# Designs tried in a protein design chat: VH-VL binders against q0aze0. Part 4

Target 1, 268 residues: q0aze0
Amino acid sequence: MKIILVNNRFKENTEKKAQEIAGQLSALNVEVIIDNGLDEPYAGTVDFIMVLGGDGTMLRAARRYGQRAIPVLGVNMGTVGFLSNIEINELAEYLPLILREEYSLEARMMLEVAVFQQQSLLTRVFCLNELLLRSNSPRMLSFALEISGQKLEPYRGDGLIVSTTTGSTAYSLSAGGPIADPQLDAFIVTPVASHIINKRPLVVSPEREISLHLLEEREAIIGIDGQIKMDFGAENRVLIKRAPHPLLMVNLKAKPFFTSIDRSLQRQ

## First folded at step 4 (VH-VL)

Design a45
Fold by OpenDDE, look of step 6:
Structure a45 (fold): chain C 268 residues (1-268), chain A 124 residues (1-124), chain B 107 residues (1-107)
Amino acid sequence: as target 1 above (268 residues)
Amino acid sequence: QVQLVESGGGVVQPGRSLRLSCTASGFTFSSYGVHWVRQAPGKGLEWVAAISYEGSNKYYAESVKGRFTISRDNSKNILFLQMDSLRLEDTAVYYCAKDRLYYGSGTFYGMDVWGQGTLVTFSS
Amino acid sequence: DIQMTQSPSSVSASVGDRVTITCRASQGISSWLAWYQQKPGKAPKLLIYAASSLQSGVPSRFSGSGSGSDFTLTISSLQPEDFATYYCQQANSFPLTFGGGTKVEHK
């Protein structure tokens, strides 16, 4: 068995713990690769990914490895979030199950985000939570939203979020989007401070494609999972689709989503 | 400077064919949808045809459907309008116009740059 | 097809006047409406797109409003260079269609 331990190099405690766990796993004849984000994603074949940390670390892991259809376990290290399954102090208890591959998987839809300049592809990224388009100035943006070729009313506001159901409890929620069942596949399109007061978010079929482009020369930015940022101008467009592969999240213990929402949100 | 220049207009006989050209300069031609719009003498504007940035989608007014063909050569920055089976009611100044929005996903927004137009008339 | 009806067909005005031109669509077109200005012997010029967005380089005395089926072009204070014919155009769906035009002429 070969396992990737994903941690956050900026969190010293996660680095130490990763080394400790790596030692334990090695003692059990498990091959371990540590990914603290400093290097490029490991390109070799692996059987399991263990994410040590909070939601941010999970998002990074998802972007780096999600397309490879590898089981990903979130191990919380004292943070509040929605993407961890077990606590770090529970790892020893569940380690035998991991090694025997005695766990269930939950498929979470990811976004495929393609950003173009004219006809050239600038970047293509798979992400677990959301794409954000927002103004880079105190003025509102004007931009076009197209869904499966349907031209919607021009958007005027600070920006727009296109989120997965997983991402519904992230920035989309703060912007007034609905909380979505993680077992549902859908796009959530949430306006950010729309010119139209109380403009409602859209729940869109994962079979559709979403396109965004500016209607003006004003500069904007694209944000992905709150971790990637890039400039976005009139010559750019973004195309959003359902990723061809979901993130396979490991479920070692039951974590009731709906009963935990209030507790999780209150702690944030 | 962004510019469109039409050519190919003239005097024709009914039933004949004519090919209009529009040469683009000053912008990335292949990134925009483009239109043909005509105006009969003393009359209003009439949309004739549109073509997407890649040329994969073409749209026509009912009055010219089956007779006119819009096409483009992005390598040469030229828009064409092949007009067959011309009729007296086709008498007009023909403008080519650039859509203001980048790309051409099948949606058009407004025409922000126009050529000077080329006149098509008929001999008796 | 979507028919665009402009009113009035002509308007006599003086420099400094507020001029209002209306355009009605036969069906809802959201905000996908453009306004053009055309002077005799010249090509049309884009003034407004998306019903209310001012095209770059167009004076601020021009403004557009409306959504759905009813739209308005307003010239807050008419200038000598504003005497021309104005057209609305729907960009909601094909075939694209223009209004009949409104001629703004000297009183």
Scores: ipSAE 0.246, ipTM 0.726, lowest interface PAE 2.3, mean pLDDT 92

Design a7
Fold by OpenDDE, look of step 6:
Structure a7 (fold): chain C 268 residues (1-268), chain A 124 residues (1-124), chain B 107 residues (1-107)
Amino acid sequence: as target 1 above (268 residues)
Amino acid sequence: QVQLVESGGGVVQPGRSLRLSCTASGFTFSSYGVHWVRQAPGKGLEWVAAISYDGSNKYYAESVKGRFTISRDNSKNILFLQMDSLRLEDTAVYYCAKDRLFYGSGTFYGMDVWGQGTLVTFSS
Amino acid sequence: DIQMTQSPSSVSASVGDRVTITCRASQGISSWLAWYQQKPGKAPKLLIYAASSLQSGVPSRFSGSGSGSDFTLTISSLQPEDFATYYCQQANSFPLTFGGGTKVEHK
């Protein structure tokens, strides 16, 4: 068995724990690769990914490895979030199940985000939570939103979020989007401070595609999962669709999503 | 339902002219570039021409440059291909196709929607 | 003009086989590469765009890889409905150009 341990290089406690766990796994004849985000994603074949940290670390792991259809376990290290399955203190208890591959998987839809400039693909990213388009100035943006060939009325506001159902409890929620069942596949399109009062979020079929285009020459940015930022201008286009593969999240410990929502949100 | 339907093909004499049409439905036609692609009998695909979403930019294969003219009427959702000075080597099924990338800047992507094609042949 | 060299021109395979088709561009085309499937008497169908993005509705057994000048289309497990001709196409610059095609036939 070969496992990747994903941690955050900027959090010393996660690095130390990764080393410790690596040692333990090695003693059990498990091959371990540590990914602290400093280097390129490991390109070799692996059987399991263990994420040590919080939601941010999971999001990074998902972007780096999500397209490879590898089981991903979130191990919380004292943070509040929605994406961890077990606590670090529980790892020893569940390790035998991991090694025997006795666990359930939850498929979580990801976004495929492609950003273009003229005839160049600037970036293509698979992400777990959301894409954000927002103004880089105090002024509102004007942009075109198209959903599967249907052109909506020009949008005016601070920005727009396109989120997965997993991402519904992230920035989309803060912007007034609905909380979605993570077992549901859908896009959530949430306005950010729309010029139109009471502009409602859209729940869109995962079979559709979403296109965004600025209608004016203003400075904007694209944000991905709150971790990737890039400039976005009048010459840029963004295309969003369902990723070809979902993230396979490991479920070792049952976590009732709906009964935990209030508790989790109160802690954030 | 997204659809493209070609028309105007037929049998012609060398040196004559023919005008092909392609009618679009089920999507915002005016937001996308569109293409003509042809296929000679038993042969591969050959790109012929493209036009931007607003018609401001037109592109042609060298083999048809100066003879063919691509145009569009966005108010009617129709794409045209005016073919002048036709040659025997122009024998083919002509497809219209929607570009996947929307709006201007002269950018084109993949062709995600195709018509069923219209055949252009010549009298011997 | 950018020439697209597709190989092989034909391949004989059986249901369940892994099939690999390659396409080489005469110059760098970044990720502006699409793959199409065409069955006899039918219009081409888009399978892959931007080198590796799967078109909506296309089975996951199809995948695309590569960047720059070398690209690959892979069918992980060939199905009966997959016997057809496949074409690569560069969308990097005009004139747009297609590969010569690869016919996937019954073994």
Scores: ipSAE 0.000, ipTM 0.483, lowest interface PAE 13.5, mean pLDDT 91

Design a9
Fold by OpenDDE, second read of step 5:
Structure a9 (fold): chain C 268 residues (1-268), chain A 124 residues (1-124), chain B 107 residues (1-107)
Amino acid sequence: as target 1 above (268 residues)
Amino acid sequence: QVQLVESGGGVVQPGRSLRLSCTASGFTFSSYGVHWVRQAPGKGLEWVAAISYDGSNKYYAESVKGRFTISRDNSKNILFLQMDSLRLEDTAVYYCAKDRLYFGSGTFYGMDVWGQGTLVTFSS
Amino acid sequence: DIQMTQSPSSVSASVGDRVTITCRASQGISSWLAWYQQKPGKAPKLLIYAASSLQSGVPSRFSGSGSGSDFTLTISSLQPEDFATYYCQQANSFPLTFGGGTKVEHK
């Protein structure tokens, strides 16, 4: 068995823990790779991904490795979030199950985000939570939303979020989006507006495609999972569709989603 | 400044062909969809055809479909309208117009820059 | 095809008057409507796009309103340079179609 440990290089405690775990796993004849902020994702074949940290680390891991159809386990290290399955102090208890592959998997839909400049593809990213389009100034944006070729009314506001159901409890929620069952595949399209109430969040079939572009010559930004940022202008367009592969999240411990929503959200 | 200049208009006989040109300057021509709009003497505006920024999509009014062909050369910043099988009812000033924003996915918002037009008329 | 019915066909007004022009679409076009101004012997000029968005450089006395199938262009206080013909145009779907025009002339 080969396991990759993904930690946060900016948090020393996660690095130390990764090293410790690596040692333990090595003693059990498990090959271990540590991704402590590698410039590029590890290209070799792995059987299991263990994410050490919080939701942010999981999001990064998902973007880096999610398309490989590898089981991903979130191990929480003292943070509050929705993407971890077990606590770090529980790892020893569950390690035998991991090694024996005695766990269930939960498929989580990801987004495929493609950003274009005219005909040219600038970037293509798979992400677990959301794409954000927002103004880069105090002024509201005007932008066009198309869903499967259907041109909606022009949007005016601070921006727009296109989220997975997993991401529904992230920024989308803060913007007034609905909480979605993470076992459901759907897009959540949530307007970001401080004063505009005329636009409501949309729940969109994962079979549809979403496109965005500005209706004016203004500066905006695209944000992905709150970690990737890029400039977005009138010459740009973004296409969003369901990623071809879901993230396979390991479920070792039952974690009731709906009963934990209030507690988790209030603590963030 | 953004500018469009039409050319190629003139007097033709019914059934003949004519090719109009529109030269663009002052903006990134290849980024925008462009249109032909005509206006018969003393009449209103009639949309004729449109072409996407990359030329991949073309749209025509029913009145000209099968007879007119819209095309563009982005390397030269030129829009064309090949008019075949011309009819008396095609008499008009023909305007080329820039779409307000990028025109690639079927989304269009209006024509913010117009040429001064070129006149097409007929002789017996 | 979407037919655009514009009214009135002509209106006589004086400087300072409030002028209202209406445009009705044969079917819903959301907010995808543009307004143009055309003076004799000149090319049309875009005034309003997306039903209510003012084109850059256009005076604020021009405004557009409406959604769905009924739209209005308003000139709050008519100026001497505003005497012209105005056209609505749907930008919802191809073929694009214009209204019949409204001539604003001196009273």
Scores: ipSAE 0.032, ipTM 0.612, lowest interface PAE 4.2, mean pLDDT 91

Design c1
Fold by OpenDDE, look of step 6:
Structure c1 (fold): chain C 268 residues (1-268), chain A 124 residues (1-124), chain B 107 residues (1-107)
Amino acid sequence: as target 1 above (268 residues)
Amino acid sequence: QVQLVESGGGVVQPGRSLRLSCTASGFTFSSYGVHWVRQAPGKGLEWVAAISYDGSNKYYAESVKGRFTISRDNSKNILFLQMDSLRLEDTAVYYCARDLYYTSSGYSPYFDYWGQGTLVTFSS
Amino acid sequence: DIQMTQSPSSVSASVGDRVTITCRASQGISSWLAWYQQKPGKAPKLLIYAASSLQSGVPSRFSGSGSGSDFTLTISSLQPEDFATYYCQQANSFPLTFGGGTKVEHK
């Protein structure tokens, strides 16, 4: 068995813990790779991904490895979040199950985000939470939203969020988006400070494609999962669709989403 | 059982070249970074060189840069150290060592398995 | 380069003694520190990794502590088989560097 431990090197507690766990796994004849985010993703084949930390680390792991259809376990290390399944102090208890591959998987839809310069692809990213388009100035953006070729009325406002249901409890929520069942596959399109005060979020079928481009010469930015940032101008367009593969989140411990959501949200 | 076996050491003249080998067994060699560490007689340990699991990254001690070349053949489970322009100060037992785990950070993990070493000495 | 300074260079001890070896890095290395044991004519053996994690198979009488630049290896009760030379090694950055070693000898 080969396992990737994903942590954040700049978080000293996670760094040390990753080393400890790596040693323990090695002692059990498990091949271990540590990814602390400072270099390129590990390119070899692996059987399991263990994410040590909070939601941010999980998002990074998802972007780096999610397309490879590898089971991903979130191990919380004292943070509040939605994406961890077990606590670090529980790892020893569940490690035998992990090694025997005795766990269930929960498929979480990811976004495929493609950014173009005219007709040329600049970048393509898979992400777990959301794509954000926002103004890079105090002025509102004017941008076009198309859903499966259907042109909506132009949007005017600070920006727009296209989120997965997983991401519904992230930035989309702060922008007034609905809380979505993570077992549901859907896009959530949430306006950010729309000129139309009552502009409502859209829940869109995962079978559809979403396109965004600016309608005027203004500077904007694209944000992905709150961690990746890139400039976005009038000559750019973004195409969002369902990623071809979901993130396979390991479920070792049942976590009732709806019964705990109020508590989790209040802590944020 | 994990095993590393060095070979290629011997007596050499200054300025000459020597090629060391380390044969790995008992584990997936291609999944691990490996290192050369040397020890002069009666002295401490000195890291010499490292190579990543796929050979894409190589690192050298300043004392051997430009003279030594680390390489590996994952198909044969062999680590190499090509030593050119050898100097008297290169006299040492040369160990190959395996990383406890791989890291993508560019930093080396720890050496959990070592070979028995191969001695490189010089003739007068 | 990160220099590792071990102290003492040698220590005389008896079976049952508590032995403490220190290692100081010239700069912060977080917990990227290992301890090795080497017996004459043998390859080094990994004892401690990540500053305080005990390698599998290593007796619990060995322990490591420290973070940043100051580290300590402790043998709580020295056993006959523990007479050897010990080295610290930083794994923080290349070039990797070892301490000068500490020889634990019979009193």
Scores: ipSAE 0.378, ipTM 0.772, lowest interface PAE 1.8, mean pLDDT 92

Design c11
Fold by OpenDDE, look of step 6:
Structure c11 (fold): chain C 268 residues (1-268), chain A 124 residues (1-124), chain B 107 residues (1-107)
Amino acid sequence: as target 1 above (268 residues)
Amino acid sequence: QVQLVESGGGVVQPGRSLRLSCTASGFTFSSYGVHWVRQAPGKGLEWVAAISYDGSNKYYAESVKGRFTISRDNSKNILFLQMDSLRLEDTAVYYCARDLFYDSSGYSPYFDYWGQGTLVTFSS
Amino acid sequence: DIQMTQSPSSVSASVGDRVTITCRASQGISSWLAWYQQKPGKAPKLLIYAASSLQSGVPSRFSGSGSGSDFTLTISSLQPEDFATYYCQQANSFPLTFGGGTKVEHK
């Protein structure tokens, strides 16, 4: 068995724990690769991904490895979030199940985000939570939204979020989006400070594709999962569709989503 | 939803020409490479031609090179296959298919959406 | 050109059986391989891409493995709706080429 441990090198406690766990796994004849974000994603085959940390680390792991159909376990290390399944102090208890591959998987839809300069592709990214289009100035943006070729009325506001159901409890929630069942596949399109009072979020079928572009010359940015940022202008467009592969999240410990919402939100 | 609809097939005489069309809807057509794939009756799949998202690059199977021309009109969301000097061995159902990923993101000639196909046959 | 050789050409199986189909490329194609399912009178359906990545909406009983020149499609427990013809396709280079197909039939 080969396992990759994903942690954050800037969090010393996760680095130390990764080393400890690597040692323990090695003693059990498990091959271990540590990814602390310094290097390119490991290109070799792996059987299991263990994410040590919080939601941010999970989002990074998902972007790096989500397309490879590898089980991904979130191991919380004292943070508040929605993407971890077990606590670090529970790892020893569940390790035998991991090694025997006795666990269930939850498929979580990811986004495929493509950013273009005119007709040229600048970047393509898979992400677990959301794509954000946001003004880079105190001025509002004017932008066009198309859904499966259908042109909606132009949006005017600070920006727009296109989120997965997993991402519904992230920035979309803060912007007034609905909380979505993670077992449901859908896009959530949430306006950010629209000039239209009470502009409603859209819940869109995962079979559709979403296009965004600016209608005027303004400075904007594209944000992905709150971790990737790039400039976005009038000559750019962004296309969003369902990623061809979901993230396979490991479920070792049952965590009732709806009963945990209040607790999780209270802690944030 | 993503949809591809082929048309233009029919019965033709050897040596004649035929033009197939594929109309796309439900997605940003101009951002995807598209292909023609054919299947002779009772036989397997054969890749015929490909065209990049902007039409700048075209690729052909050796069996149709010099006779078939792939093209597209992104303003109308239509893919074309001009078939000249048709031969009996060109008898097949012709499918149009879309690339799995956006073009220019690397070679990803996997086909996630297909049309229903259009049949090309020959008169005796 | 890269030739793709599938085996077997046909296989008889029952519901619940484990079915394995192999595809061999005449040269190395890394992981640039897809698997398709086709039912009579229908267009092919993408099952697996990049040798082992499951297409969205495809049941988990389908899996792909292999790299280089030898590839395998596995149906862990055959279901009634899985009786069809399966094709491998290399995505490594033009001209794109398909395997000859494998028909999965009722025993």
Scores: ipSAE 0.017, ipTM 0.552, lowest interface PAE 5.8, mean pLDDT 90

Design c23
Fold by OpenDDE, look of step 6:
Structure c23 (fold): chain C 268 residues (1-268), chain A 124 residues (1-124), chain B 107 residues (1-107)
Amino acid sequence: as target 1 above (268 residues)
Amino acid sequence: QVQLVESGGGVVQPGRSLRLSCTASGFTFSRYGVHWVRQAPGKGLEWVAAISYDGSNKYYAESVKGRFTISRDNSKNILFLQMDSLRLEDTAVYYCARDLYYDSSGYSPYFDYWGQGTLVTFSS
Amino acid sequence: DIQMTQSPSSVSASVGDRVTITCRASQGISSWLAWYQQKPGKAPKLLIYAASSLQSGVPSRFSGSGSGSDFTLTISSLQPEDFATYYCQQANSFPLTFGGGTKVEHK
């Protein structure tokens, strides 16, 4: 068995724990790779991904490895979030099950985000939570939203979020988006401070494609999962669709999503 | 079982060259970073060089930089240390060591397996 | 380069004694520290990694502690097979560096 441990080197507790776990796994004849975020993603094949930390680390792991259809386990290390399955102090208990591959998987839809300069692809990224289009100035943006070729009325506001159902409890929620069942595949399109009062979020079929571009020369940015930032101008287009593969999240411990929402949200 | 076996040591004249080898077995050699560590007689341990799992990255101690070259042949499970312009201060037992684990850069900072070492010394 | 300073350079002890060896780094290395044991004519053996993690197969009488720049290796009850030289090693950055070693010898 080959396992990659994903942590954040800048979080000392996770770094030390990753080393500890790596040593323990090695002692069990498991090949271990540590990805602390400082280098390029490991290109070799792995059987299991263990994410040590919080939601941010999980999002990074998803972007780096999610397209590879590898089981991903979130191990929480003292943070509050929605993406971890077990706590670090529970790892020893569940480790035998992991090694025997005795666990269930939960498929979570990811976004495929493609950013273009005219007709040229600048970047393509798979992400678990959301794509954000936001103004980079105090001025509102004017941008076009197209869904499966259907042109909606131009949007004016600070920006727009296109989120997965997983991401519904992230920035989309703060912007007034609905909380979505993570077992549901859908896009959530949430306006950010629209000039139209009570502009409603859209719940869109994962079979559709979403396109965004600016209607005027303004400085904007694209944000992905709150971690990646890039400039976005009038010559750029963004195309969003369902990723070809979902993130396969390991489910070792049942987590009642709806009964835990209030507690989780209150802690944030 | 994991095994590392050094060879190539011997008596050499100053200014000459010597090539050390380390043959690995019992594990997937190509998946691990490996190192050379040397120990002068009656002295402590000194890290010499490191090479990533795929050979793409190499690091050297300042004392050997420009003179020593680390390399590997993953198809043969062999680690090499080409030592040029040898000096008396290079007298030591040379160990090859394996990383405990590896990261995306191909290195682990800890050495879990060591060879028996090969002695490099100089003629009077 | 990061310099590692071990103390003491040697210690005389008896079987059953508690032995403590310290290692100080010239700069902060977080928990990137290992301890090795070396017996005469043998290659070093990894005892502790990540400052406090016990390597598989190593007796529990060995323990490591510390973070940042000050680290300690402790042998709770010295056994006959523990007489050897011990080295600390920083794993924080290249070039990797070892301490000067501590020889644990018979009193």
Scores: ipSAE 0.341, ipTM 0.756, lowest interface PAE 1.8, mean pLDDT 92

Design c31
Fold by OpenDDE, second read of step 5:
Structure c31 (fold): chain C 268 residues (1-268), chain A 124 residues (1-124), chain B 107 residues (1-107)
Amino acid sequence: as target 1 above (268 residues)
Amino acid sequence: QVQLVESGGGVVQPGRSLRLSCTASGFTFSRYGVHWVRQAPGKGLEWVAAISYDGSNKYYAESVKGRFTISRDNSKNILFLQMDSLRLEDTAVYYCARDLYYTKSGYSPYFDYWGQGTLVTFSS
Amino acid sequence: DIQMTQSPSSVSASVGDRVTITCRASQGISSWLAWYQQKPGKAPKLLIYAASSLQSGVPSRFSGSGSGSDFTLTISSLQPEDFATYYCQQANSFPLTFGGGTKVEHK
């Protein structure tokens, strides 16, 4: 077995822990690679991905490795979030199961986000939580939303979030979006400070495509999972689809989603 | 198989310079941090210097800081130790050693493979 | 700097004996501790890393324990080939430092 440990390069404690775990795994004749913020994702084959840290680390890992259809285990290291399955102090207990591949997998839908300049593709990213379009100034945006070619009335406001159900407990929630069952595949389209009072979030079929573009020249940005940022102007458009593959999240420990929501949210 | 071979040791006068080399084979050299460790005759082990996998970070023992320079050529699989302003207390067998793990930082300071060492001594 | 103190400096033992070597760090180093074996005229050999992880190819009669600042290397049943000098090394932070060594010799 070959395992990659993904930690946060800016969190020294996660690096130390990764090295400790690597030692333990090596003692069990497991090959280990540590991704401590590599410039590029590890290109070699790997059987298992262990993410050491919080939700942010998981989001990065998902963008880096999610397309490979490799089991990904979130190991929480003292942070509050929704994307970790076990705690770091539980790893020793579950390690035998990991090595024997005795675990369940939960498929989580990801977004495919494509940003264009006219007809040219600027970037394509797979992400686990959301795409954010927002104003880069105190002024509101005017933008067009299309769903499967259906043009909605123009949006006016600070921005818009297109989220997976996984991402429903992230920024979308803060913007007034619904909490979604992570076992459900859907897009959640949540307005950010809409000019229209009580403009409601949309729950959209994962089979549909979502398109956004500005209706006027304004300073805007695209944000992905709160970690990637790029300028977005009148000449740009963004196309959002279901990713062709889900993130395979390892489920070693039963964590009832709905019973843990309040506790998790209170800790944030 | 993993192999490290030191060279460049010899007899030198105090105040002079000497350059040690360590040639690596049998593994992807550019993935690993590497170290110099020395041992004076009849004495214990002393860590000397470390360099990350890409050479971006270097660490030195206080006893050699400002005098020794660690470097590497990943294209040739060679580790170097430039030793300037040599002192009698630098007399030792110098070993190169590899980190146990591959890491981005290049630091997993357990040494799983060592060279045979090269001796540095002094003449009057 | 972290100082590593080994004890004893030497131990006389016989084949079959249980041998215990201790290493104390001047400050907490978690489990960032390695043990090496060195025979005369040879390079050191890694025995234990991460305080208790046995290096591949090392006999199971070797074991490491401890965390924080106190560590122990144990040879459960000393074999003829085990007569050597043993060193602990902290891997917690730079500068890396070794213990003074423990020579295991024939009684």
Scores: ipSAE 0.000, ipTM 0.542, lowest interface PAE 10.9, mean pLDDT 92

